# Designs tried in a protein design chat: VHH binders against UPF0764 protein C16orf89 homolog. Part 20

Target 1, 326 residues: UPF0764 protein C16orf89 homolog, of Danio rerio (Zebrafish) (Brachydanio rerio) (a7mcs3)
Amino acid sequence: DVIDNILMSLSKGITYFDMQGSNINLDGVVGYIILQAQLREATRTWPHSDFLSLSQRAAAISMLKRLSKSLSTAASTLQETDPKYFKEFEPILDSSFWSLPGEWSSTDPSLVYTSVRAMECYDEHMSDKCMTFLLGTWKDNGTPCIVTKTCRDTMTQFGCPHYSLSHQLLYFMIGTMKGCSKMLKGDLRLSRVNITVGHYKRIFCSNMMKSNQDIFKNSLTGQMQDIFIENILLCGLVGFSDFYKLDWLQSILTWQDQEAGCFGKEEDISHIFEEFLDAPHKRVKRREKTLTDGCSSHMTGVAVSALGGFLNFYLSEQDITKRPII
Key: E = the ipSAE of ESMFold2; O = the ipSAE of OpenDDE; V2 = 0.75 times the mean of E and O plus 0.25 times the DockQ between their complexes.

## First folded at step 12 (VHH; framework vhh_sonelokimab_d1)

Design X3 (from V3 with E106D D107E; at its last fold request DockQ between E and O 0.79; V2 from the best seeds 0.84)
Fold by OpenDDE, fold request of step 13:
Structure X3 (fold): chain B 326 residues (1-326), chain A 123 residues (1-123)
Amino acid sequence: as target 1 above (326 residues)
Amino acid sequence: DVQLVESGGGLVQPGGSLRLSCAASGFTFSRYAVGWFRQAPGKEREFIGAISGSGDSTFYAISEKGRFTISRDNSKNTLYLQMNSLRPEDTAVYYCAASYGWPFYDESSYDYWGQGTLVTVSS
């Protein structure tokens, strides 16, 4: 069933991490951290006690154990190899930081932007900086939940595409999990509307849904796989269940290198935006790391975490007979 | 033919309540966000609030939050505006409109408009 397929894929992904975890960058490791949280939740709340379910749960427990060990090593390595970046995002390298959905909702197509910018609104450095202000890691012993005007305006700007959109959501997620929800509102003087954190998340995910639908409908090339999966990961993690589509899952599973267990091995993520633009475009600077084996650190982390989301989603179905067979 | 028809307007005393309705036809109502605007004499049209296609998300102008409630019934293709604690400054023509997307607080996001219904708040 679908659970077995996901577990198999995750097992491969974790095996890959066991071998290459020390070489995976922080962004990739964050994905595995989220997976750790997801597996903990899955194993804790596994819904059935039949033989098959118990076997599946046991497998998940084993994977969690392996992953936990590898994460410790990977984190130590990151601390040594990239101490600055590590310090900035150390708080999110704890699985307990990440909250999982307690209930499911759906996106709303009516919240799709009337107009979308052709280019990214900002680069990764900008979003990272804003996130460090929320986390309090912008300096040693920094005050958390700081929202500068620049961060507020940038992270609440509507019409942003691609990674600038996904990172807006991530910003709000981090803010929420850190307890900064009251600080995340946009400039109300401009809109004159009280837009809540929940509204922002739904707006962002609704537009991410549209983006994913367009990607999937037209052509889901390797170049667009990363953002596609990232959208699923983040919006699914926020609690939008309509991202957990079976056909999307099937596609994602085919993108995994079946031998190595990684993702993005033969595709260059740097060309993602060329598929969307006919003219020269500004690329968002990212800390992407291609491993020696050709795999993408970021895509691998994002993919396994997204799959962890799929796992929990399908486990939430109480009727086993309704689980898809793929 | 797309139509939005407001009703329920009239004369009301200060402190009173009024419920406006907007009947929609000629398009798939549930796919559109719908909202309320008003225009007082000699003033610009202003956003009151809107509700998403599913009805799960409502947005209100800060100035109107708490007094006005927007709801919709997709089975009846109808939008509602419940107005409480009305004030003389609420006197205006009230318009319903259908939006093809976000942001709902921008008039340019709306494709279809009603003719409006007059609300007069006076002693």
Scores: ipSAE 0.911, ipTM 0.965, lowest interface PAE 0.4, mean pLDDT 93
Fold by ESMFold2, fold request of step 13:
Structure X3 (fold): chain B 326 residues (1-326), chain A 123 residues (1-123)
Amino acid sequence: as target 1 above (326 residues)
Amino acid sequence: DVQLVESGGGLVQPGGSLRLSCAASGFTFSRYAVGWFRQAPGKEREFIGAISGSGDSTFYAISEKGRFTISRDNSKNTLYLQMNSLRPEDTAVYYCAASYGWPFYDESSYDYWGQGTLVTVSS
């Protein structure tokens, strides 16, 4: 049963968070915040009342209660250990910030870029800064919904790969959820075409779909698993249900460490590799906190929230009134 | 094998309306974005607008917003351009084109082009 497999995996991920949540960085905690929102919605709208479905719902309710307790502790720890980053991103550490899709849509292959850059277009520092302008956290009591020329040009440019692309989508998601949609426009003087927020989200997710299809076909290795899952998480949250593919789910489930419940673990190699890494900014644009058990905070966070998206999608598939028309 | 054939051009009075059609064959129409361009005498070809393969997303040049409407019917393999409130400055050869990818306003994104249909706005 697909719902049972998802719930079992989420339970292991929540147990991991209960034991290790104070060691998980902000990016990982956000994944669990999103899962909290997803479990709240799933339990609120659970479509069936037969014996098996009711048992599954009860498990989800129990997991939601456990997760909520662990999140309050993790948030306090983040405030203590990384107060600047916590202050900048505190608004997204609230599950009510994250809007879940009310209906499903599909990406469009005709929106795939004709040309994709070989290198990331910008680093995490720039994307974080641009997001703080949207959130109003760029300074104490800052004005929200500020879109500087640099951020506009960076976040609306086309042809970006991998994390540059996914963070462009995230920028538009955060802007939308904060109520900044009217400020999210490209430089009309250059393109001379009106491109709406909805257009940007669909363009970005159509390219994230193409990227995932290529990754799945050719090179679903450890280094690509993280971005593969992130693309599912983000575009699924926007409402692009064509990301919720059964074979993609099955792959994600196999990547979970069955004992620890986390993701991204390379026990013997990760420890040695990190000891010998020089200047990670020159080699990798994004560096996630790796715990001493070898787990990746970021990959674990995106995995549990992607699985929460799969849960909500498959529950809505059982409810025909919420299925895509096509 | 691939063909794009525009039709519906002709002479029209200022302030009038005209509907152009573009019939497509030889490729899976719904997998391509399709768009309209025009070239006035002595000017460079310019983007008018485009519609994604699914038909869910339409894009318009800012200068043409509100007067022109682009649509497609994937069951008929046909792209349409409805032009209203026509002006003498709209006199041009109108081209339809098909693209595999984004951005739709860049001519280099288009693999297939029609031969064009002349629209003359004059009294």
Scores: ipSAE 0.806, ipTM 0.930, lowest interface PAE 0.6, mean pLDDT 87
ESMFold2, look of step 12: ipSAE 0.749; ipTM 0.915
ESMFold2 (binder alone), look of step 12: mean pLDDT 83; pTM 0.850
OpenDDE, look of step 12: ipSAE 0.906; ipTM 0.964
ESMFold2, fold request of step 13: ipSAE 0.782, 0.755; ipTM 0.924, 0.914
ESMFold2 (binder alone), fold request of step 13: mean pLDDT 83, 83, 84; pTM 0.850, 0.857, 0.855
OpenDDE, fold request of step 13: ipSAE 0.900, 0.895; ipTM 0.960, 0.957

Design X4 (from V3 with E106S D107P; at its last look DockQ between E and O 0.84; V2 from the best seeds 0.81)
Fold by OpenDDE, look of step 12:
Structure X4 (fold): chain B 326 residues (1-326), chain A 123 residues (1-123)
Amino acid sequence: as target 1 above (326 residues)
Amino acid sequence: DVQLVESGGGLVQPGGSLRLSCAASGFTFSRYAVGWFRQAPGKEREFIGAISGSGDSTFYAISEKGRFTISRDNSKNTLYLQMNSLRPEDTAVYYCAASYGWPFYSPSSYDYWGQGTLVTVSS
């Protein structure tokens, strides 16, 4: 069933992490941290106690143990190899930081932008900085939940495409998990509208849904796969169940290198985006690391965590007979 | 033909309440966000609030939040505006509109408009 397929894929992904975890960058490791949280939740709340279900749960528990060990090593390595970035984002490298959805919702097509910008709204440095202000890691012993005018303006800007859109959502997610919800407001002066954190998440995910639908329909190659999976990860994590589509899952599973267990192999995610878009389209500069085996650190982390989301979603179905067979 | 028809407008005393309705036809109502605008004499049309297609998301102008409530019934293709604690400055023609997407506070996001209904708040 679908659970077996997901577990098989995750097992491969974790095996890869066991071998290459010390070489995966912070972004990729964050994905595995999220997976750790997801597996903890899955194993804790595993809904069925039949023989097959117990076997699946046991497998997940085993994976969780392996992953936990590898994450410790990876985190230590990151602290040594990228101490500045590690220090900035250390708080999110804890599985307990990440909240999982307690209830499911669906995106609303009516919240899709009337117009989308042709270019990314900002670079990753900007979004990272804004996130550190929320986390309080912008300096040693920094005050958390700071929202500068620049961060407010950029992170609440509507019409942003691709990674700028996903990073807007991530910004709000981090803010929420850090307890900064009251500080996360839009440009009220301009719009004169009361837009809540929940509104932003719904708006962003609705547009990410549209983006994924378009990507799935037109092209699922290179960096588009990465964006596609990232959208599923983040919006699924927020609690939008309509991202967990079976056909999307099937596609994602085919993107995994079946021998290595990684994603994005032999592709340079940082360069492929420009090949798929017209010349005027510019992407956000990202911290991407292609490993020596050709795998993408970011895409691998994003993919396994997205799959963790799929796992929890399908486990939430009370009727096991309704689980899809892939 | 697409139609939006407002009703429920009239004369009301300060402090009073009024409920406006907007009946929609000629399009898939649930697919569209719908919202309320008003225009007072000599003033620009201003956003009051809107509700998403599913009804799960409601947005209000900051100035109106708390006094006005927007709701919709997709089974009846109807949009509602409950107005409480009305003031003379609320006197305006109230318009319902249907939006094809975000942002809902921008009139340019709306494809269809009603003819409007007059609300007069006076002692």
Scores: ipSAE 0.905, ipTM 0.963, lowest interface PAE 0.4, mean pLDDT 92
Fold by ESMFold2, look of step 12:
Order: C-alpha cells, then structure tokens, then sequence
Structure X4 (fold): chain B 326 residues (1-326), chain A 123 residues (1-123)
C-alpha cells in the first residue's frame, strides 16, 4: 500500500524532527513547514471509504499535531541562532504561505533546453537577496515585490543547471505566493516574446524533469539525490504530477535512515581521508548543517516535504469524484 | 524523411481572414514545439509564434498584437495559423518549423523547416 509506506516514512521523519528539530537549520525547517501544510490539507480532504482510510487519516492527524508542536520550538531556536536569516525568511516559515496545487498538470519535453551550462549560474547569496526583495524583508519594513534588473536577468535566464535552476523556480513560486505575479514577467526587449509566469514555471519544471530523468538513469551521488528530491518537491508544489512516479518514490524511501528517520546520512570515505590530511583538503560545503549523527538538514527537509506531496497526489488519485469517466 | 508542408496561402483583401495549415511527417510530432515564421520581401525571417509539443503553452511575438492564433492537432500531425484582420504589411512567405527544445523565438532554434506558402494581402 503506497499510502501506508508514505505514512510510515513521514512518521519516522517527524520523530526525527521531535528529537533534532532545534538543531535543524532554516532550510530544513522550511521543509517541515511545507509538510505541515500538506498534512493539514490531506487530513481535511481525506477520502472516507473504509476502516483502513480512517486509520490512515487518524495517523496523519496525530503526526500533524506532533509536527506543529515541534515546529513552534524549532522556530524559536532559529530566531536565536540566526536572527538575520530568520527575519529575512520569516514569512515562509508559516504553512499558510505555501499554496498547494488545486489541479494537476504535466511537464513538456519540447520545453527542455537545447543546451545546459556546466556551472551554476549564480550562488545562494544572490538568490536569497532576490527573494528578500520579493518578501519585503531586505530591510525593516521593506516594500515587497521589488524586482531589480539584476534579479530579473538572473531569474529569467535559460540554461541554468541543478540548484540555480531549482532556485529560479522557487523565486517564481515565492513571488506568486506573495502576490507579486505582475512584477515577475521577463524583459520583453530581450526575447520580443510574451513569456508569462506560467510559462516560466513550466519551462523550468520541464528542465527539472529532464534533469531528474538523467539522474535516475545514471549513477547517483549524495548531492544528486538532494537536488533530485528538491526538484520533485518544488515542481510537485506547482502542480506537475508527472514528478510523482512510483519508482522515484521507492528510491527516496530507500535513502531514509531507518533508525534516525533522516536523510543524507551516507558514510563519507572522504571524512576518514580528511583525518589523515590537513584542513585545506576538506570539501567546501554549501549552506548546510550536518548534525553530529551525519544527517543533512536540507535533504531531510526536502525529502519529508516531497513525501508530503506524494501523499496528497496519491490521495487525490483515490478521489473518484474528480476522476474523468474512461 | 522529415517533412513540413504548408498550405492555405493565397490572395486576400485587407481586413480578411486566412487559415494556414502545416502537415508534418517523419518524426514524433507531439515531441516537438512547432511554430510559424514569415519573411516579407527584403526583410529577415520574423517569428510569429509557437506552440509546445503538448499544446499546453503558446508563445506569440509582441508584434502579432493578438490577431493570430496558433493551434495544433497531434492526432493529425498538423499545425495551424489562424490570421484575422489582415493588413498589407502581413504580405509574406509563411513558414512552419519544428524545434526539439527551448527557446522557440529565433530561426536558429529550429531543426526542421517547411518550404513556405505565400500570403498576399492586397485589394
């Protein structure tokens, strides 16, 4: 039963958050915030057909209550440990900020880029700054929905790989959820074509789908697992249900640490190697908080929220009142 | 093997309407974005608009000003251009083209081209 497998995995992820939530960074906590929104919607709309369905819904309600309590504690800790970052992104730490899809759609292979850059187009600090302009948090009492020329050029350029691609989508998602859609359109002088917010989202997600197909087909690294899951989370939240593939779900479930309930806890031979070398040979990590147990805050966050998306998708597939007659 | 064949061109009076068709063969039509271009005498080839492989996304040049509608029928492997309120400035050879990937708005983005069909807008 796919719903049971998802609920078991989410329960382990929420137990992990109960124990470690105060140690998870803002990026990881956002994942649990999105899960909170997804569980709230799932429990509200759960199809009622038999004892199993009622039992599953009861488990989801219990998980939602536990998660909500732990989130209030984690938010307080984030405010203390990283007050500037917390203030900049406080609006997205509320589950009501995150819109869930009302309808499902599919990506389009014809929208895939003819070429993709080998290097990320911009760094995390650029994307964070652009998002604070959308949120109005770039200063105290800042005006929201500011789209500077630099941010417009950066967030509408095509051919970006991996995290710069996913963060372009996230930029448009945050802007839409904040109510900035009229300000998000690209520079018509560069393209001479009207490209809407909806077009950008479908173009980006069509490329994120291609990227995931390539990742799934080829050998994986820990970082590739992380972006693979992030693409599912983000494009699923937009409503691209072709990301909710059963074999992709099974892969994600395999990556969960069964004892801890977290993700990204792979044994890193380079850690042992670094003990025999000086500090300059250690890997440079992105914005990431690796806990003492080796878990990734970011990967755990995107994994639980991606799984919440799978839950809502498969529950909607059970709702026969919305199925077309075949 | 790949063919794109335009039809429906001809002489039409100003203010009139015309529907162009583009029949495709030799490739998986639904996997390609398809679009319309035109070339007036002495001018470079100009993008009119395109439609994604699924048909879910349509893109139009700013200069089109809402007079033209692009559609496709994947069951018939056919692309259409409905042109309304035609003007003498619309006189051109109209080309259909197919692109394997994004972006769709320059001629260099397209892998396959039709032979063209002449549209003349004159009284």
Amino acid sequence: as target 1 above (326 residues)
Amino acid sequence: DVQLVESGGGLVQPGGSLRLSCAASGFTFSRYAVGWFRQAPGKEREFIGAISGSGDSTFYAISEKGRFTISRDNSKNTLYLQMNSLRPEDTAVYYCAASYGWPFYSPSSYDYWGQGTLVTVSS
Scores: ipSAE 0.696, ipTM 0.894, lowest interface PAE 1.0, mean pLDDT 86
ESMFold2 (binder alone), look of step 12: mean pLDDT 82; pTM 0.840

## First folded at step 13 (VHH; framework vhh_sonelokimab_d1)

Design Y1 (from X3 with Y100T; at its last look DockQ between E and O 0.77; V2 from the best seeds 0.79)
Fold by ESMFold2, look of step 13:
Structure Y1 (fold): chain B 326 residues (1-326), chain A 123 residues (1-123)
Amino acid sequence: as target 1 above (326 residues)
Amino acid sequence: DVQLVESGGGLVQPGGSLRLSCAASGFTFSRYAVGWFRQAPGKEREFIGAISGSGDSTFYAISEKGRFTISRDNSKNTLYLQMNSLRPEDTAVYYCAASTGWPFYDESSYDYWGQGTLVTVSS
């Protein structure tokens, strides 16, 4: 049952990409790249136990083929519309770059920060720059796995909120997937403590879990939905399965526009007015691209890839041999 | 009321080993990170290491170079410190402490402290 709901949502998200993929920015396209990796793994390992399972797998295979065609077109368009950004991040526009978890773990509430800053610690220009040093795309024929003092200090500092926090995790994820783990360490002169890559990932995801628990406890606003989903996507990819909660999944599914298949569409004028009045506390990612239909490129991307994570987790945990045949 | 009680301290020869225990009561032990600190005569208290509430993450000061091992048993509400290859420089009062927050190397992160147990490394 849960698998069917996820597949229906993903199908709508892929249909949206078929129609709007040329208008989606790089961040949104990366979400669909990650989904491609997730669907490839799911279809490879899908159980062949009954009619329902075979039917579900066939749907996933069909979606994977559609997605793969649309992605090749979207990548070409990104080269034309933003060639510098495309060149800097081309390595992550390949589904083979993204490692999926082999084991599941849980976050740890005792790793939650004693204090959290009220404001983001840095902007996306800084995080993008630091990632290009890891990828080796900071110049033509650049050396990968470069960690400057500024990037080390920025990406290992503790107490960052929301997108600063999630991008610290993403930095470590990209570094790990690129093979840069030896270079990922904090300033030992300050702490004099060995903090491993695995430690950083668990610390960041334990705080991302706390943030999501706080967001979910409060009324979920449109601006908080984006970071809520991003935290699930990233920490789920690392392997923290306690992010894959049924109640959280159900909320994400209700946020999808049922006709367009996208996420982040504005609800009404009063909601927009309310967000304007709270502008000093608005925590919306700066590089967001809102399409003419009102959909968020970034939120759509993180939503489909988070749902791909839910798919793979629940497939691995379900006893599908007992599901009724329909 | 909350208590942390260290035990296992004493006199040991250089090169020897010692195992410290910290018994916890009066709080939900598994919800707290627990750490070890020490204070040598005339020195500031220094962080040795800590273990997260679940036990899945351990952190060590770089000065220890793998000589010390921290573990916990949440079913017994007990934290342990195994110290090997002891040196005269390890002579100190050893404290256990409990925290609900990161960073574990910052003393201000710890809510509860034990009384300390003296370890003397001397021939």
Scores: ipSAE 0.805, ipTM 0.930, lowest interface PAE 0.6, mean pLDDT 87
Fold by OpenDDE, look of step 13:
Structure Y1 (fold): chain B 326 residues (1-326), chain A 123 residues (1-123)
Amino acid sequence: as target 1 above (326 residues)
Amino acid sequence: DVQLVESGGGLVQPGGSLRLSCAASGFTFSRYAVGWFRQAPGKEREFIGAISGSGDSTFYAISEKGRFTISRDNSKNTLYLQMNSLRPEDTAVYYCAASTGWPFYDESSYDYWGQGTLVTVSS
């Protein structure tokens, strides 16, 4: 069933992490951290007690154990190799930071932007900075939940595409998880419209849904695969269940290197990014790291965590007979 | 043909309430966000509020929040505007409109408009 397929894929991904975890960058590790949270939840609330279900749960428990060990090592390595970045995002490298959805909702196509920008609205440095203000890691012993005008204006800008869109969502997710209650304070927009954090999340995910639909319909290159999966990860994590489409899952599973267990191995994602974005608006890449084996750290982490989301979503179905067979 | 027809306008006393309706036809109503605008004499048209296609998201102008409630019935292809505690400054022609996308507070986001219904708040 679908659970077995997900578990199989996750097992491969975790095996990869066991071997290459010390070489995976922070972004990739965050994906595995989210997976850890997801597996913890899955194992805690695993439905059904039939033999197959118990076997599946046992497998997930084993995976969680392995992953926990590897994450400790990977985190230590990151602290050593990238201490600044580690310090900035240390709070999100804890699985307990990540809240999983308790309820499911669906995106709304009517919230799709009338106009989308051709270029990313901002670079990753900007989003990172804004996130550190929320986390309180912008300086030693920094005050958390700080929202500068620049960050507010940037992270609430409508019409942003691709990663700028996904990172806007991530920004609000982090704020929510951190317990920041006044993220929108001081908004002086001319529209004078009351837009809540919840509204932003729904708007962003609705547009991410549109993006994914378009990507899925058209070409799924390495870069497109990456953002496609990232959208699923983030919006799924927020609680939009319509991202957990079976056909999307099937596609994602085919993108995994079946031998290594990683994602993004056969494509130079860096070159794809350059082709996808207009030359004058090249995205400042995060610390994307292609490993020596050709795998993408980011895509691998994002993929396994997205799959963890799929796992929890399908486990939330009380009627096991309704689980898809793939 | 796409049609939006407002109704329910009229004369009301200050402090009174009024419920406007907008009947839609000629398009798949549930796929569109629908909203209310108003234009007072000598003033620009202003956004009141809108509701997403599913009805799960409602947006209001800050100035109107609390007094006005927007709802929709997709089974009836109808948009509603409940107005409470009406004031003379609420006197305007009220328009319903349908949008295919965000942002709902921007008139340019709307493809279809009603003819409007006059609301007069006067003692």
Scores: ipSAE 0.902, ipTM 0.962, lowest interface PAE 0.4, mean pLDDT 92
ESMFold2 (binder alone), look of step 13: mean pLDDT 83; pTM 0.840
ESMFold2, look of step 14: ipSAE 0.771; ipTM 0.920
ESMFold2 (binder alone), look of step 14: mean pLDDT 83; pTM 0.841
OpenDDE, look of step 14: ipSAE 0.824; ipTM 0.929

Design Y2 (from X3 with F27R; at its last look DockQ between E and O 0.79; V2 from the best seeds 0.81)
Fold by ESMFold2, look of step 13:
Structure Y2 (fold): chain B 326 residues (1-326), chain A 123 residues (1-123)
Amino acid sequence: as target 1 above (326 residues)
Amino acid sequence: DVQLVESGGGLVQPGGSLRLSCAASGRTFSRYAVGWFRQAPGKEREFIGAISGSGDSTFYAISEKGRFTISRDNSKNTLYLQMNSLRPEDTAVYYCAASYGWPFYDESSYDYWGQGTLVTVSS
């Protein structure tokens, strides 16, 4: 049963968080925050069709309770160990910040870029700064929903690869969830075409789908597993259900360390992955924390939240109470 | 490969409406975005709007100001341009074109073009 497989993996991921939550950086903790939102929704809408379904829901409720306790402790630790970054991103450390999709949609291959850059378009410090302007955390008591010209130009440019592409989508997601949608509509002066927030999200996710298809067909090595999962997490949260492919799920499940419950535990591969990212993106800096056990905080975070998205997708597909009866 | 043929052009009075059709031939029409362009006498060709392969996303030039609607029927391999409130300055040869990638407003994104259909708004 695909639900059982997902729940088993999530249980291991939550147990890992119980043991290592104090060592997981903010990016990893955000993944568990999103999982918390996903488990809340799943347990609220879980189908009640038989005893198996009731036992699965009970397991999910138990995991949600344990996760919620561990998250409050992890948040306290982040304040102590990384206070500046914590203050900048504190608003997204609340599961109520993260909206889950109300309807499913599909990406569109015709929206794939005709040309993609070989190098990342900007570094992570630029994207973080732009997100703090949306959140109002760029300074003490800052005004939210600020879109500077530099951030607009950066976050709406087309042809960006990998992490600069996924962070463009994340920027629009954060802006939408914060209530900044009016500021995020396309810049009519620059484009001469009316490009809406919905258009941007579909363009970005259509390209993230193309990237994932290429990664999956060519090689699913550790160097590209992190971005592959991140694309599934983000575009699934927007509502692009064509990211929830069974063979993609099966691959993610095989990448989990069965003993520790984390992801990214391949010392040689993780070093090579960081080296490859640094080499083609000289001015790009990515916050990553390889824990003492060799696990990746970021990859673990995106993996558990991507799996939470799979859970909600498969439950919604099987939720007979939400389908009309002919 | 995709072949495109426009139809439905003709003479129309100011304030009138006209619907252009673009018939496409070739497999996988739904994989292509299709755009409409026009070229008035003595002017450069300009982008009007486009619709994505699935039909789920439509894009319009700002200058269009809501008078035009693009739609497609992938079961019939046909693209439509509904033009309302026509003015003499809308007189132009109208082209449909197929694109295999974003951005749709850039002519260089289009490999396949129809021969065009003339729309004349006068009298």
Scores: ipSAE 0.760, ipTM 0.912, lowest interface PAE 0.7, mean pLDDT 86
Fold by OpenDDE, look of step 13:
Structure Y2 (fold): chain B 326 residues (1-326), chain A 123 residues (1-123)
Amino acid sequence: as target 1 above (326 residues)
Amino acid sequence: DVQLVESGGGLVQPGGSLRLSCAASGRTFSRYAVGWFRQAPGKEREFIGAISGSGDSTFYAISEKGRFTISRDNSKNTLYLQMNSLRPEDTAVYYCAASYGWPFYDESSYDYWGQGTLVTVSS
């Protein structure tokens, strides 16, 4: 049962978090926060009441309890160890911030870019800043839902690859979740006037889909795994169900360290980032924290959250017989 | 290769309506986003609007929003442009085009073009 496999993986991931949660960086913790939201939803809406389903639900409830405890500790630690970053993103460290999809849709291949940039469009500092403007955390008691021209132009730029693409989506997701209704107000570009937030999300996810397809077809190592999973997490969270492919799930499950329960242990992902980007345009690494055990905080958080998405997706299928067996 | 053929053009009075059709050849019509452009005499070709392959996303130039509606029937391999409240300034040759990708507002994104159909709005 695919649900069992997901739950088993999540259990390992949560166990890892129980032990290493205080060492996980903010990005990783965000992943676990999203997982918390996902597990809450899953347990609340568990569709079946047969013995197996009840057992699975019980397991998920147990996981949720464990995770909730560990998240409290991890959040406290982050507040102490990275107070600035914590303050900036504190609003998204609440599971209630994250809305889960109410309906599913599919990406559209026709929305794939005719051309893609060879390098990232911007660094993480830029995206973080723009996100803080949305969150209102750009200063103490800051006004939320602020969209500067720079942020607008940057976050609506087409053709961005990899993390710049995923963070564009995240930017709009955060805006939506925060309730920012005028994110595109003031855009004077004639070509953009009739493009909605929904359109941007669809465009971004369609290109993320293409990216994932290409990644999956080629080498799935290191950083590529990370962005692959991140795309699934974010676009799945937006409600694109075609990211929840069984073969992708199977691959992700194999990337988990079976002993530690973490992801990204086999390859120093930090070194791979340098190879992926031309030397002159070294992306300011998000505070990717490789833990002492070799695990990637970011990849671990992203992976467990993506798996949480898979869980909810498969649970949304009312006919259990349609669940894949892996 | 996709062949596109526009039809439905003609003479219409101001305030009138006209529906253009674009028939596409081949079985892969749904793979392509398709759009409408127009070129008035002595003017540059301008984007009217486009619709994604699935038909779930439609985009319009700001100037045409509300008066023009783009739709497609993938079962018929046909693109439509419903034009309402036509004005003399709408007089142009109207082109349908097919694109492999985004952005739809950029003419360079389109690989296949129809021959065009003339729309004349005159009293």
Scores: ipSAE 0.880, ipTM 0.950, lowest interface PAE 0.4, mean pLDDT 92
ESMFold2 (binder alone), look of step 13: mean pLDDT 80; pTM 0.829

